# Designs tried in a protein design chat: VH-VL binders against o27280. Part 152

Target 1, 266 residues: o27280
Amino acid sequence: MDSMNVPEVLEIKRIVEESESVKTFIFSWDFRREVRPGQFVMVWDFRDEKPMSVSLIDPVRSEIGISIRRVGEFTDRVHGLSEGDLLGIRGPYGRGFELMGRDILLVGGGIGMAPLAALADEATARGMRVDALVAARTADELLFLDRLEAAGVNISTCTDDGSCGFKGFAHERLLTLEENHDMAAVCGPEPMMFQVMRILDERDVPAQLSLERYMKCAVGICGQCCLDDTGFRVCAEGPVFWSQELSRVREFGRYRRDPAGRRVPW
Short names: E, the ipSAE of ESMFold2; O, the ipSAE of OpenDDE; V2, 0.75 times the mean of E and O plus 0.25 times the DockQ between their complexes.

## First folded at step 7 (VH-VL)

Design j10 (framework fv_bamlanivimab; at its last look DockQ between E and O 0.81; V2 from the best seeds 0.00; counts 0 for: pae E 2.9 > 2)
Fold by OpenDDE, look of step 8:
Structure j10 (fold): chain C 266 residues (1-266), chain A 121 residues (1-121), chain B 107 residues (1-107)
Amino acid sequence: as target 1 above (266 residues)
Amino acid sequence: QVQLVQSGAEVKKPGSSVKVSCKASGGTFSDYAISWVRQAPGQGLEWMGRIIPIFDTARYAQKFQGRVTITADKSTSTAYMELSSLRSEDTAVYYCARSTYDFGSGYMDVWGQGTAVTVSS
Amino acid sequence: DIQMTQSPSSLSASVGDRVTITCRASQSISSYLSWYQQKPGKAPKLLIYKASSLQSGVPSRFSGSGSGTDFTLTITSLQPEDFATYYCQQSYSTPWTFGQGTKVEIK
């Protein structure tokens, strides 16, 4: 067995409360093991294991951060943990984002901002101009605003209820923004990503999108995260895909597979 | 009509601090950013920093980093600029100005009337 | 930081003249360029934003053009009230920076 596939038991160094439902867990990390924005790790609480995006990559402090939204039993348990507690981490896995150009657009919805926050740090460190459209249902669910602002990211906000910024959905807000970008990175609810991708394609903006699927093995063996028609494995060929790749994926923006392999509409 | 009204002129001694206020009226305070720009006598415009009240986060020019503090009170629609360790070179008219914060648009469409700050022994 | 260089620093013109002021950025700032007018003892007034968009209430004799590094403010027919100092400002990245100004004086 590859050593990378063995969970390493790590101590939670600190916990950042991002919102009422989202916490970022910080771990010491040996950067001899390379990690890229857009990649994910498998988090093991010694009962169950779930894929989580890396939201912080800090080589200076030798730390990584994993942002987790409270959505079920597993995440409920994890959210009950304290600093000093232990988690199993294996990875990183998957294809991360690629940066190109000088101006980048980030479009994120909810917890989808997690990998984008990490990407924003890398992009700003490279001297790129970063514009981030941050979307959420309400103002209280907007993530990483302070962090992004402090990093020099130019922010636009969108909320379903209009409690902060544009009232509406991310793709609707995007239509009102005419700024040019060399590339875009997108992560959030798949219906949002689907609409955003269409707009970006029309504008001839190269776009990468991070998909979320049920993952079991994370190493491209079990097939649980296979995308229909293409055979793409989200854990191996993804989770970051180019828009051209996703254009070939029939299920994108339409449905996903649940743990039983059944089609579940978005 | 949107207006920014600043506090009155200040005369300060070297080493002291000054705090200038900027009150917004006639619009939505939380939808915009507030910048502070100063102008020394006979000189050009110099951007000092910016706050986005809704995020309660400020950015500063490196020249003023550690010496300037920009804050905002959303309840009163008032922004503040505090400059410490004043020097004679800080003698200037200080302006607050409104801009959109979306993607850092950065064009300042509404300006305060300015606050003269004189630093002298 | 991005440096903004205006030219000329000053110019003399008569009423009715066509006036052109240029602004050059040390690096590309796309269209994130604004022009301001300032009269003595007054706060600056926004004229143009996003390089070429005319601010509401500003006379149509003012226009802006350019992208990348080179920008131009044009007054097609100078009016008596247009004698003032003009500044360009980039907002591509923080810190925002201004040109040194162009004083338009009566000939």
Scores: ipSAE 0.895, ipTM 0.938, lowest interface PAE 0.6, mean pLDDT 95
Fold by ESMFold2, look of step 8:
Structure j10 (fold): chain C 266 residues (1-266), chain A 121 residues (1-121), chain B 107 residues (1-107)
Amino acid sequence: as target 1 above (266 residues)
Amino acid sequence: QVQLVQSGAEVKKPGSSVKVSCKASGGTFSDYAISWVRQAPGQGLEWMGRIIPIFDTARYAQKFQGRVTITADKSTSTAYMELSSLRSEDTAVYYCARSTYDFGSGYMDVWGQGTAVTVSS
Amino acid sequence: DIQMTQSPSSLSASVGDRVTITCRASQSISSYLSWYQQKPGKAPKLLIYKASSLQSGVPSRFSGSGSGTDFTLTITSLQPEDFATYYCQQSYSTPWTFGQGTKVEIK
């Protein structure tokens, strides 16, 4: 316990309602603690602690934004908070995305667009061309579209029900798109990421993918976030991995582990 | 095949505004970006801006910022361009053109017939 | 803004000639370049997209090449109906920009 970073208690400065089920919580942040797109923080509501991706990194306003989808008891409690309420934040942790080249493809599913929105801001600030494939089940669940458009990101959408853009899954849409990219960054449901990775590998596009696993310590000590076959710790060696690293991981896209460590299918 | 049909020619006084319409038919309007491109007599093509109707958000060339508003009505498959504070140098043919919006492809494969706007004192 | 410079501004050629028109971008635009033909009194017509892909219905005597900053439109056997002005256009970043045009005069 004494090897874990202690949460800093921070006041919620602003809340942005991104969708019916997603809110972004914005905090003042001391950027002596550097934050990179793709890194995560542990959010503590004084009862429980969960990993969340950073979606906004704004050194000019000294602000950090954390986007949280309402999916269960912890996130329901956090969604019930107001501006001025307190949350504990540990971090940042993990390996973030690395940018290369001049043209980047982002592929995001649902809340997976959160770390990619932060990456898009950095990529556009470097003068890169940014193409984003934004996926969700329905149009109203597509995240950050206005923000991405305003930043100069070139967007393609897909929705399971066809309500916005291509009807179908992100990998199905990607097969119909022929634009060249120097690299890709992918975050979303693991089955989606596996299929997207396969396509990008076939096209010789270097890809980085952000994985989620069960976490406790977030600093690589407890081993709860380890991947089969390689021993990679998502919190220390990831959450962002190169596709070449993941191609050696049997479990990726095939199964997940419950909190007790049991294999379950996706 | 999608077709773009624009509103008719207009004669305007300096300082006034003009609003040109561009109606799409024969395809899905929501899958495309709609650009406005103008051409002064004897001169080249000049991109003014575009809208992607799904986002209801437009990008404009800096030259026209503050004077141009580009909008779309998805229910009628119609895009609009309004240019305010008209000057003599705004005399031009104004075209609407479509492209796919995926990754900002920008290859304008269908063009409207053009709308002549004359600004005279 | 990305400036697009065409060369030449005009040219004269005979039917059957091979002609080339060049387009230079002020920075790399990868392959995000289109070529258009415009005849007097008409809207522009897309000829080439993605630098080298021929638009449906365009005669195969038209071809495009190049990537990065330097692009070429080629007409391999000039026909009388090819009298027109030709424009290149980048779509790498907004504002999208056109070259100033190249007027092709037959004979």
Scores: ipSAE 0.419, ipTM 0.728, lowest interface PAE 3.0, mean pLDDT 87
Fold by ESMFold2-Fast, scan of step 7:
Structure j10 (fold): chain C 266 residues (1-266), chain A 121 residues (1-121), chain B 107 residues (1-107)
Amino acid sequence: as target 1 above (266 residues)
Amino acid sequence: QVQLVQSGAEVKKPGSSVKVSCKASGGTFSDYAISWVRQAPGQGLEWMGRIIPIFDTARYAQKFQGRVTITADKSTSTAYMELSSLRSEDTAVYYCARSTYDFGSGYMDVWGQGTAVTVSS
Amino acid sequence: DIQMTQSPSSLSASVGDRVTITCRASQSISSYLSWYQQKPGKAPKLLIYKASSLQSGVPSRFSGSGSGTDFTLTITSLQPEDFATYYCQQSYSTPWTFGQGTKVEIK
């Protein structure tokens, strides 16, 4: 029997406070079940189940970490838990990132840095040079800066309000940086990812993008995960997509749908 | 505009520790990394490590890991380097230097005047 | 660690000469190379960053070139204040490492 179909009840081994609104919950993990950066798990508090990206993969300590932002009832309850408390974990699910080349760029916005932090750990362990552009609205929302620095990652920050580093958006900062990369991985708000993708495409840098907005559905037949023009499903074929795949989706980064099915600008 | 001012020369015995300070004035401290670089008499430059004050996290060259501690106090715009278990080979001038911490920014554009540390018995 | 090797270790030159110093990395460092000038008893001074970018306030007679493993610092018309030791430094990967230095001395 596939253990991914049934939540495994795990004890919270350690909790790391990443910011006022984000905590990383660390669990012992049996690595007979492979976990790759970019994959997600379903977290069950014995009442509701929600998808969460894996943000730490540590085979040496036999641990995984799951970073959770406090945004509603479920996440508020989970944030109230302590070391020793129990959560159900099902997974992993989804397509993970692929690493290639020697020099890689990570571009993360807000909680989108969570799966990229796990990728950074793997890339640095392989001896790759990792440059990370970390973006947020304010300095308080920048995540994993200390962990990335400790891992040997070269960090550039930008905030919309200028409270830390470059004042402006990720794509504006990227235009001032001329470093050459063999690949990129991008995760954050969809308008940010679209602008970054366009710049990377022009520079002939292959990019992988992780679509967080579709992680509500963890089953492969769910219609909510479908993208227009392609019909493929985020939870079955994602959440990580190559830029070539996303360039065929007219809505990506430009429009969302209202209740009447109309295209509405982001 | 910005200047880095280091503490004065020290003479230490083998096995002791030394703590050197580096105070920034005339500019923003928090937007920069502070590196420590040493130079033994008649020798070249050797990078020891750096701290980025806003991350409160330091990185060290493997040769110095376990013996060096780099810290920063943002309220006084002062960085510190403490080297323990001193040996005669640690006799050197110790420099602090600033860089921006983003991509390609490992170049050090402002340097302290240097602190001579002599380890002798 | 990435090893940086400079050539020559020393050279003698006259005012007005064109001086070239080379720096070789043990592996590719792209363009993450800086050049520093150091005078006796003084801290190093940044001249060039990212292989070819001239630091603000540095005279235009200094220039840098190269990428990958091979880099050059050029001084096109040597001045009396240019007699010093020059160091290359890679910032591709920590620990950052310096070349052994090139002493530019008067005859």
Scores: ipSAE 0.652, ipTM 0.814, lowest interface PAE 1.7, mean pLDDT 87
ESMFold2 (binder alone), look of step 8: mean pLDDT 91; pTM 0.943
ESMFold2, look of step 11: ipSAE 0.409; ipTM 0.723
ESMFold2 (binder alone), look of step 11: mean pLDDT 92; pTM 0.945
OpenDDE, look of step 11: ipSAE 0.891; ipTM 0.936

Design j11 (framework fv_bamlanivimab)
Fold by ESMFold2-Fast, scan of step 7:
Structure j11 (fold): chain C 266 residues (1-266), chain A 121 residues (1-121), chain B 107 residues (1-107)
Amino acid sequence: as target 1 above (266 residues)
Amino acid sequence: QVQLVQSGAEVKKPGSSVKVSCKASGGTFSDYAISWVRQAPGQGLEWMGRIIPIFDTAHYAQKFQGRVTITADKSTSTAYMELSSLRSEDTAVYYCARSTYDFGSGYMDVWGQGTAVTVSS
Amino acid sequence: DIQMTQSPSSLSASVGDRVTITCRASQSISSYLSWYQQKPGKAPKLLIYKASSLQSGVPSRFSGSGSGTDFTLTITSLQPEDFATYYCQQSYSTPWTFGQGTKVEIK
C-alpha cells in the first residue's frame, strides 16, 4: 500500500467508447495493490479530483478500467483526453461486493452497470451463473451488453421507452421474472434501487446495493457521514451496503438534501 | 406457428468457408436468441454459439472461437453462421434453433430442418 | 466446460414398457437441464425444460426429474413413435453442452 495516499500518475493505455456519453479508460495496474469489484478510485486531472467506480479488473493483462459518464466540467475534460495522456489515480477505496452462492442477479441502471460489469467478470470466472437486468431510459444508454454476453452472462434489458427489451422500469421487469437467486447486487439511481431492494427482500434474496453519492465520504471528503436517525457512518462503511443495513435508513430512495440541508424528493 | 428455414446442402473444399442461413417464418426475432448446433455423422449434438439479435451480440463456444461468426439481419429475420478454415472434421449437419434469452432460458423449442455441410478433398 | 454423461448409451424396450434415462452433470447445474428427442434424419425436438417442465404438445407419458447433478427422463408406457435417440442438455453456463445420447431401440 502507498502510506502517503498520493495519486500515481498513469498513462491511458486504451479508451473504449461505450456510448455517446460513456468511455472506459484502461490503465496498467500493479495488483500487489488489491482491487475488488465495487471499489472506487480517485481520478485526478491535475486540476480536480473525482471518485470513479472500477469497471474492469484484469489481473491477466495487469489492467484496470474506469468508466466515466460525461455529466459536467471535470468529466468533459477527461473525455477530451487521448491514449497516451496522463491521469492521477489513487486508491482503491471503499467496501467491495461479496459473492456468495452459485446463482447471482445483477440489477444495473445506466452508469451503475460499471461496477456490476467488474463483478460479473469475477463471478463468471468463479463458475457462478450470472443473470443481469440492465436498465436505462433508452436503448442507447444500455451499457456493457457486448462485454456481459462475451463473459457468458444471461442478459435481460428494460428501457423506460421500450426501445430495447421490456418497456418499463427495472422493478416492473423484476416482478415478471420467476428465477431464483442466491444473492443480488444492485447499482443505479436511488429510487430504482429502493424498489428493487423491496422486491428482493420479499423474495428473501440477500442484496448488496452501491450508493455512489457517498463515495467521497469514504476518503474523508464528506458533509454527511451518517444517515437519518440511525447514526450509521456511511463514509466508513460504504459505498456497498447489504439491504438489511439500508432498510433502517429512512431517506434511502425517498429524498435527498440540497445544499441548505432541506429534503428534496427524488 | 413459427418455423426456421435453413439454406440448402453445401459441399466445400478444405480451407474454404461456408455460410449457412436460417430464416424465421411466421414469427419474429425480437424476443429470441438463435443458437447454432452441429452434429457430425453418427455423433451427438455440439453447441457452437448464439446470437441475440435485439442486442446485436454473439457468444461462441471456445472451441470455435476465431473460426465461427454468427450474425443476424433483423430486417429479413435471418440469422447466419459462417465457419472458416474448413476441415474434414467439420462435415456435419448444422442446425439453427430458437430459445428465449432471459435468465433461465437456454432450451431450444423451435429448430431448423438442418443443413448438411460436407468437406471433401 | 460442463460434461454431461448419459446412461445407458442404448437400451432395448417393448411397447408398453417404462423407460428411464439418466443424465449426470460434472458440476451442479441447479435445474437448468432440458431433454430432447431425435429421430433419424430429423432435427431434435424439445420434450422437457427446466428439469421437469413438459413442453406444450408433448405427451404426458414423458416426465423429467432431478436437480443439481443427477437427472432422469421417464417414459411411461412406451409407444411405437418413442423409439428414438434422447439427449440431455445443460443451459446453466456456456458453452451449453449435451449428453452423448441414449438410443431407445425395439427389443
Scores: ipSAE 0.488, ipTM 0.751, lowest interface PAE 2.4, mean pLDDT 87

Design j12 (framework fv_bamlanivimab)
Fold by ESMFold2-Fast, scan of step 7:
Structure j12 (fold): chain C 266 residues (1-266), chain A 121 residues (1-121), chain B 107 residues (1-107)
Amino acid sequence: as target 1 above (266 residues)
Amino acid sequence: QVQLVQSGAEVKKPGSSVKVSCKASGGTFSSYAISWVRQAPGQGLEWMGRIIPIFDTANYAQKFQGRVTITADKSTSTAYMELSSLRSEDTAVYYCARSTYDFGSGYMDVWGQGTAVTVSS
Amino acid sequence: DIQMTQSPSSLSASVGDRVTITCRASQSISSYLSWYQQKPGKAPKLLIYKASSLQSGVPSRFSGSGSGTDFTLTITSLQPEDFATYYCQQSYSTPWTFGQGTKVEIK
């Protein structure tokens, strides 16, 4: 457990530019510390530490990849780094995805495709059929299409503005799809995940949803990372939850927290 | 309706490369993938790979990986298949064909006329 | 890779006959199977997709059935233009693979 809570300083081996706002940082990894799709690591730039999804798991090359979207001061600094530079990595943390059945659906929005890209690699390696619905506001924000296609994943896209694929939201596209799945994994903006969950529930498709909000307190150390009335801690009991667990959470898909911690509608 | 028009027949030497084109007319590449399928004389159909031009992504059959490159130029609605290190076993008719890339698709509803490639040894 | 095996490799039939061609996948492919017709010197033509859906413009005498590993193409009341080679193709997983073909010849 202790090695998971102490940052290891690792050299950036390779950087992949996924989009204008997203980069994947690749590190050599000792797979005696197993990492599974859906888990996260804490990334330390020697000033601040933030949770990031593991987006590449490659035991053959002994590499992991961490995908980071540029959204603030920390991520701006990390995006300014080059191959050969150093970052601190702690983890992995959290509950990962479970694979079951033969035919699976992935539904990802924006950076939420990062943990799902790692899951897609594992599922295809197991010989599963993988259908991925990749959603974003615009075509420029669609992620990992190259990796998914190379892995043999069947891709459908939707964008709010119609710039790539179906014009509309993920749940609207999902309603037009005829294929049945043995399970689904969902990661993205909470309102998207809520709508997708409802459709999958009506279809009796077991779904796993990744909630990565409130992971500022690594491994629940500060005890403040909770979902409303259920008492779930995202970093301790998540980030992956079954849809049955989330059906009891009044907050899920309806409310967010402002800087003062108050509930506000999405 | 969309038609796929391929470049003309090629005769190539062993060890050289061939690049075959496939132009869509009557539509764009925006909603389709383009597959390349070959057929050696008197033999069956063999899928080589596909490109989804809107995503700028390609996927190849393992047998051809490292020798085949499939590209697309969206401005001319033209897909290309380049096969390098040619051998006599590569003598075949090469077809381009379109499919949707959405779930449950993967069938090829429009086919090019075919391009005969003969490797001269 | 998923191996597709057709039976028979060839058959002889007369106009008006009912013809059945079978296709077997080496693993379950659900319903992700298509059937194509190819005449000498021509590109293949899609007949059936998703195991049983008839392609627009294809005569209703063609039908497909099956799921999992076993699939059948049926031609009721064979016509002169139906003498051709028929191929099944799976799209469950890349690489997409074809059966070896079934040649339908005049008796």
Scores: ipSAE 0.462, ipTM 0.750, lowest interface PAE 2.9, mean pLDDT 87

Design j13 (framework fv_bamlanivimab)
Fold by ESMFold2-Fast, scan of step 7:
Structure j13 (fold): chain C 266 residues (1-266), chain A 121 residues (1-121), chain B 107 residues (1-107)
Amino acid sequence: as target 1 above (266 residues)
Amino acid sequence: QVQLVQSGAEVKKPGSSVKVSCKASGGTFSNYAISWVRQAPGQGLEWMGRIIPIFDTANYAQKFQGRVTITADKSTSTAYMELSSLRSEDTAVYYCARSTYDFGSGYMDVWGQGTAVTVSS
Amino acid sequence: DIQMTQSPSSLSASVGDRVTITCRASQSISSYLSWYQQKPGKAPKLLIYKASSLQSGVPSRFSGSGSGTDFTLTITSLQPEDFATYYCQQSYSTPWTFGQGTKVEIK
């Protein structure tokens, strides 16, 4: 019951279409198993199991949501499911974001907005001021703008092609903003996160960054998600890290590892 | 110089709906949010909600949730505020006003002239 | 919701007077406060934004100060056109909220 290591078969209660390529699957959840923004679950379609960030945490309705981008065979099958169908869920796993201070900056790229949307809900519920910089390649790939706006979040957008808001990358947009924040949370492509981290560090803004790569073992018994200089296992010691921790990691923003452990440049 | 031009005064019966328009003249809605603020006779200002047209997203004060809908047509630079299930307490002057939407830029620098809405039986 | 309280609710003044209006937030809003002027039958006009920044076209006799929870609007050498109602507004978080207003009347 209280175990996070055994898959529970849950019914898909509701599906929200976030974009052409992203859906949020909503399940009833027993909150005796605490879930925090920044944590992930393992989703099992009875053939394959993949890690997915929790994007909605609603203890009032006793619901969680999991946002899934269609990028391959597993996610194509899950996207083909309907309300009433079943999925296996185990977790949650990983450390979540920590909130401190009165105001927070969220910087999200693409599907990286999923864990940040859950964080935004918690931050606003705590009475914090939330500013969100939402980045994507095109306007139709910007995620959760309606949820963020409805929650009272102050939104800025940037798209690579200029189709919505600032034309350019998240770090280029951030350089034009001079507001101070007590902390920041960042999630998205690692090259984006590296550039954003550098700017926040120059501004003395403590930041937490979510590294959602190669999470093949939710209990951390595999070594595939290790970081070079510190030996951090993303699924066991992350996925959320403080910027001070990542500034000492040689590989962050420069290269990643494939399943065989080979270095692959970004 | 941009102006916000609102539709004319309305007299409505209880239980009906009213839809007020706000058109940008001499400029566009690009890079702006449009807020709706009302003022009952002899009372202060009350923010109802806003829309950010380029995102096609709206946010409402909880007091008005379920009754207010704010929309925008970017092609005509016109925002709309529709208030349903009207009560006598909804008698007020309704203003549209623009602000930038960037990180706490909720100050409103250009205001419409106001639309008087009277709800009477 | 953040509650905004203005003091005084009304005041009487003469042309040439220095007028001070205060605004208090129920929680810290940093510097995300604006001041508006409203004359009878007219829409509000922005005077000050981000607590202390003067809006373009507004006379320099208007100034704002404060941060956190306590804010002040000052009008030095009051002019005939300054008799109006003044409102503070927070933009720290939605819903945006206004003070109840301060009416500046001829003495």
Scores: ipSAE 0.383, ipTM 0.688, lowest interface PAE 2.9, mean pLDDT 86

Design j15 (framework fv_bamlanivimab)
Fold by ESMFold2-Fast, scan of step 7:
Structure j15 (fold): chain C 266 residues (1-266), chain A 121 residues (1-121), chain B 107 residues (1-107)
Amino acid sequence: as target 1 above (266 residues)
Amino acid sequence: QVQLVQSGAEVKKPGSSVKVSCKASGGTFSDYYISWVRQAPGQGLEWMGRIIPIFDTANYAQKFQGRVTITADKSTSTAYMELSSLRSEDTAVYYCARSTYDFGSGYMDVWGQGTAVTVSS
Amino acid sequence: DIQMTQSPSSLSASVGDRVTITCRASQSISSYLSWYQQKPGKAPKLLIYKASSLQSGVPSRFSGSGSGTDFTLTITSLQPEDFATYYCQQSYSTPWTFGQGTKVEIK
């Protein structure tokens, strides 16, 4: 348990350029500390520590991968690192995805495909059929299509601008697809996830959704529960939640909280 | 709307390599996959692999892994299939075919005319 | 790999006949099955996709049915241009695999 809270200084073995703004950092990993898709680690650059989802879980090569989008000072510094440089990693933390049934739908938006790429690998290894709806604003922001294809995943794409695949949003594409699935896993911008969840609920498809903003709560950094909840367990940990759990949370998909705790519309 | 035009017939010696081209016209090249399927004389269809041009990523049937390379040039809307270490058993007609990005997108709705490759001593 | 088996391997029929070709997958492939027609010296032509969806431009006498492991292609009122070899193909998982083919010959 305590070893999970002590950062391990690991060498960057390989860096994969996923796009202009996203890189995957690959490290050797001791799988006596089990890692499941949907879990995250704390990445420490010896100045700041940030939570990042695990995007690759490879026990055969004894490696994990962490995909990072460049969005601020911390991520800019990490993106400036090279193979052979060192980062501190602790974890894994949080509740991972659960798999059930014979077929699964993955719905990912932008960097939200990172934890879903790891889930796709596990689902295919268990003999499930995997369909992935990969959404982004533009074709250049679609991520992990090559990994999904290599894993045998059936892919459908959509972009807001129509530069690749269906022109429109993920939920609009989903409405045109009549395929039934035993379950779904969803990760991306919260407004997208809310719309997708509503459609899946209407179709009686159980869904799991990964909420990036609750990763700090899962490691106990928050002194309070982050969910605005009147019928859900206050102590429930993320980042992965079932859709029936999130349907009880009034703020999901409607507003977020700023650093002062004030409600702000998406 | 979309058409695929392949390069001409080839006669090759055992141990050499062959590179077949498939030029797409109509539609957007990056909006679909390109698969390569071969057919030996009097035999059925055999899927070799495919490429995703938008990501320059290919995957292959295990039988051809290590001998086949599928590439794409987006600037010319052309896909290529290169098969190395040719044997007489590689004598076949090689087809390129397109699939769209959709669930079960392995159905191939537009096919090239085929390229006959003969491997003889 | 998923194995696709067609039945029969060949059949003889007359113009106007109803022809039925079956395709069996070695494991469930849901509805991810396509049917192709191939005439001598020509590339295959897509007839049916997603087990039962008719490709644009294909005559309505062609239809597909089935799900899971058992699939059927039906040609009602066979025409002279329908004498060809027919292939099923699964797109459930890679590598994509074809049945061995069914040759429809003139009686």
Scores: ipSAE 0.007, ipTM 0.455, lowest interface PAE 11.1, mean pLDDT 83

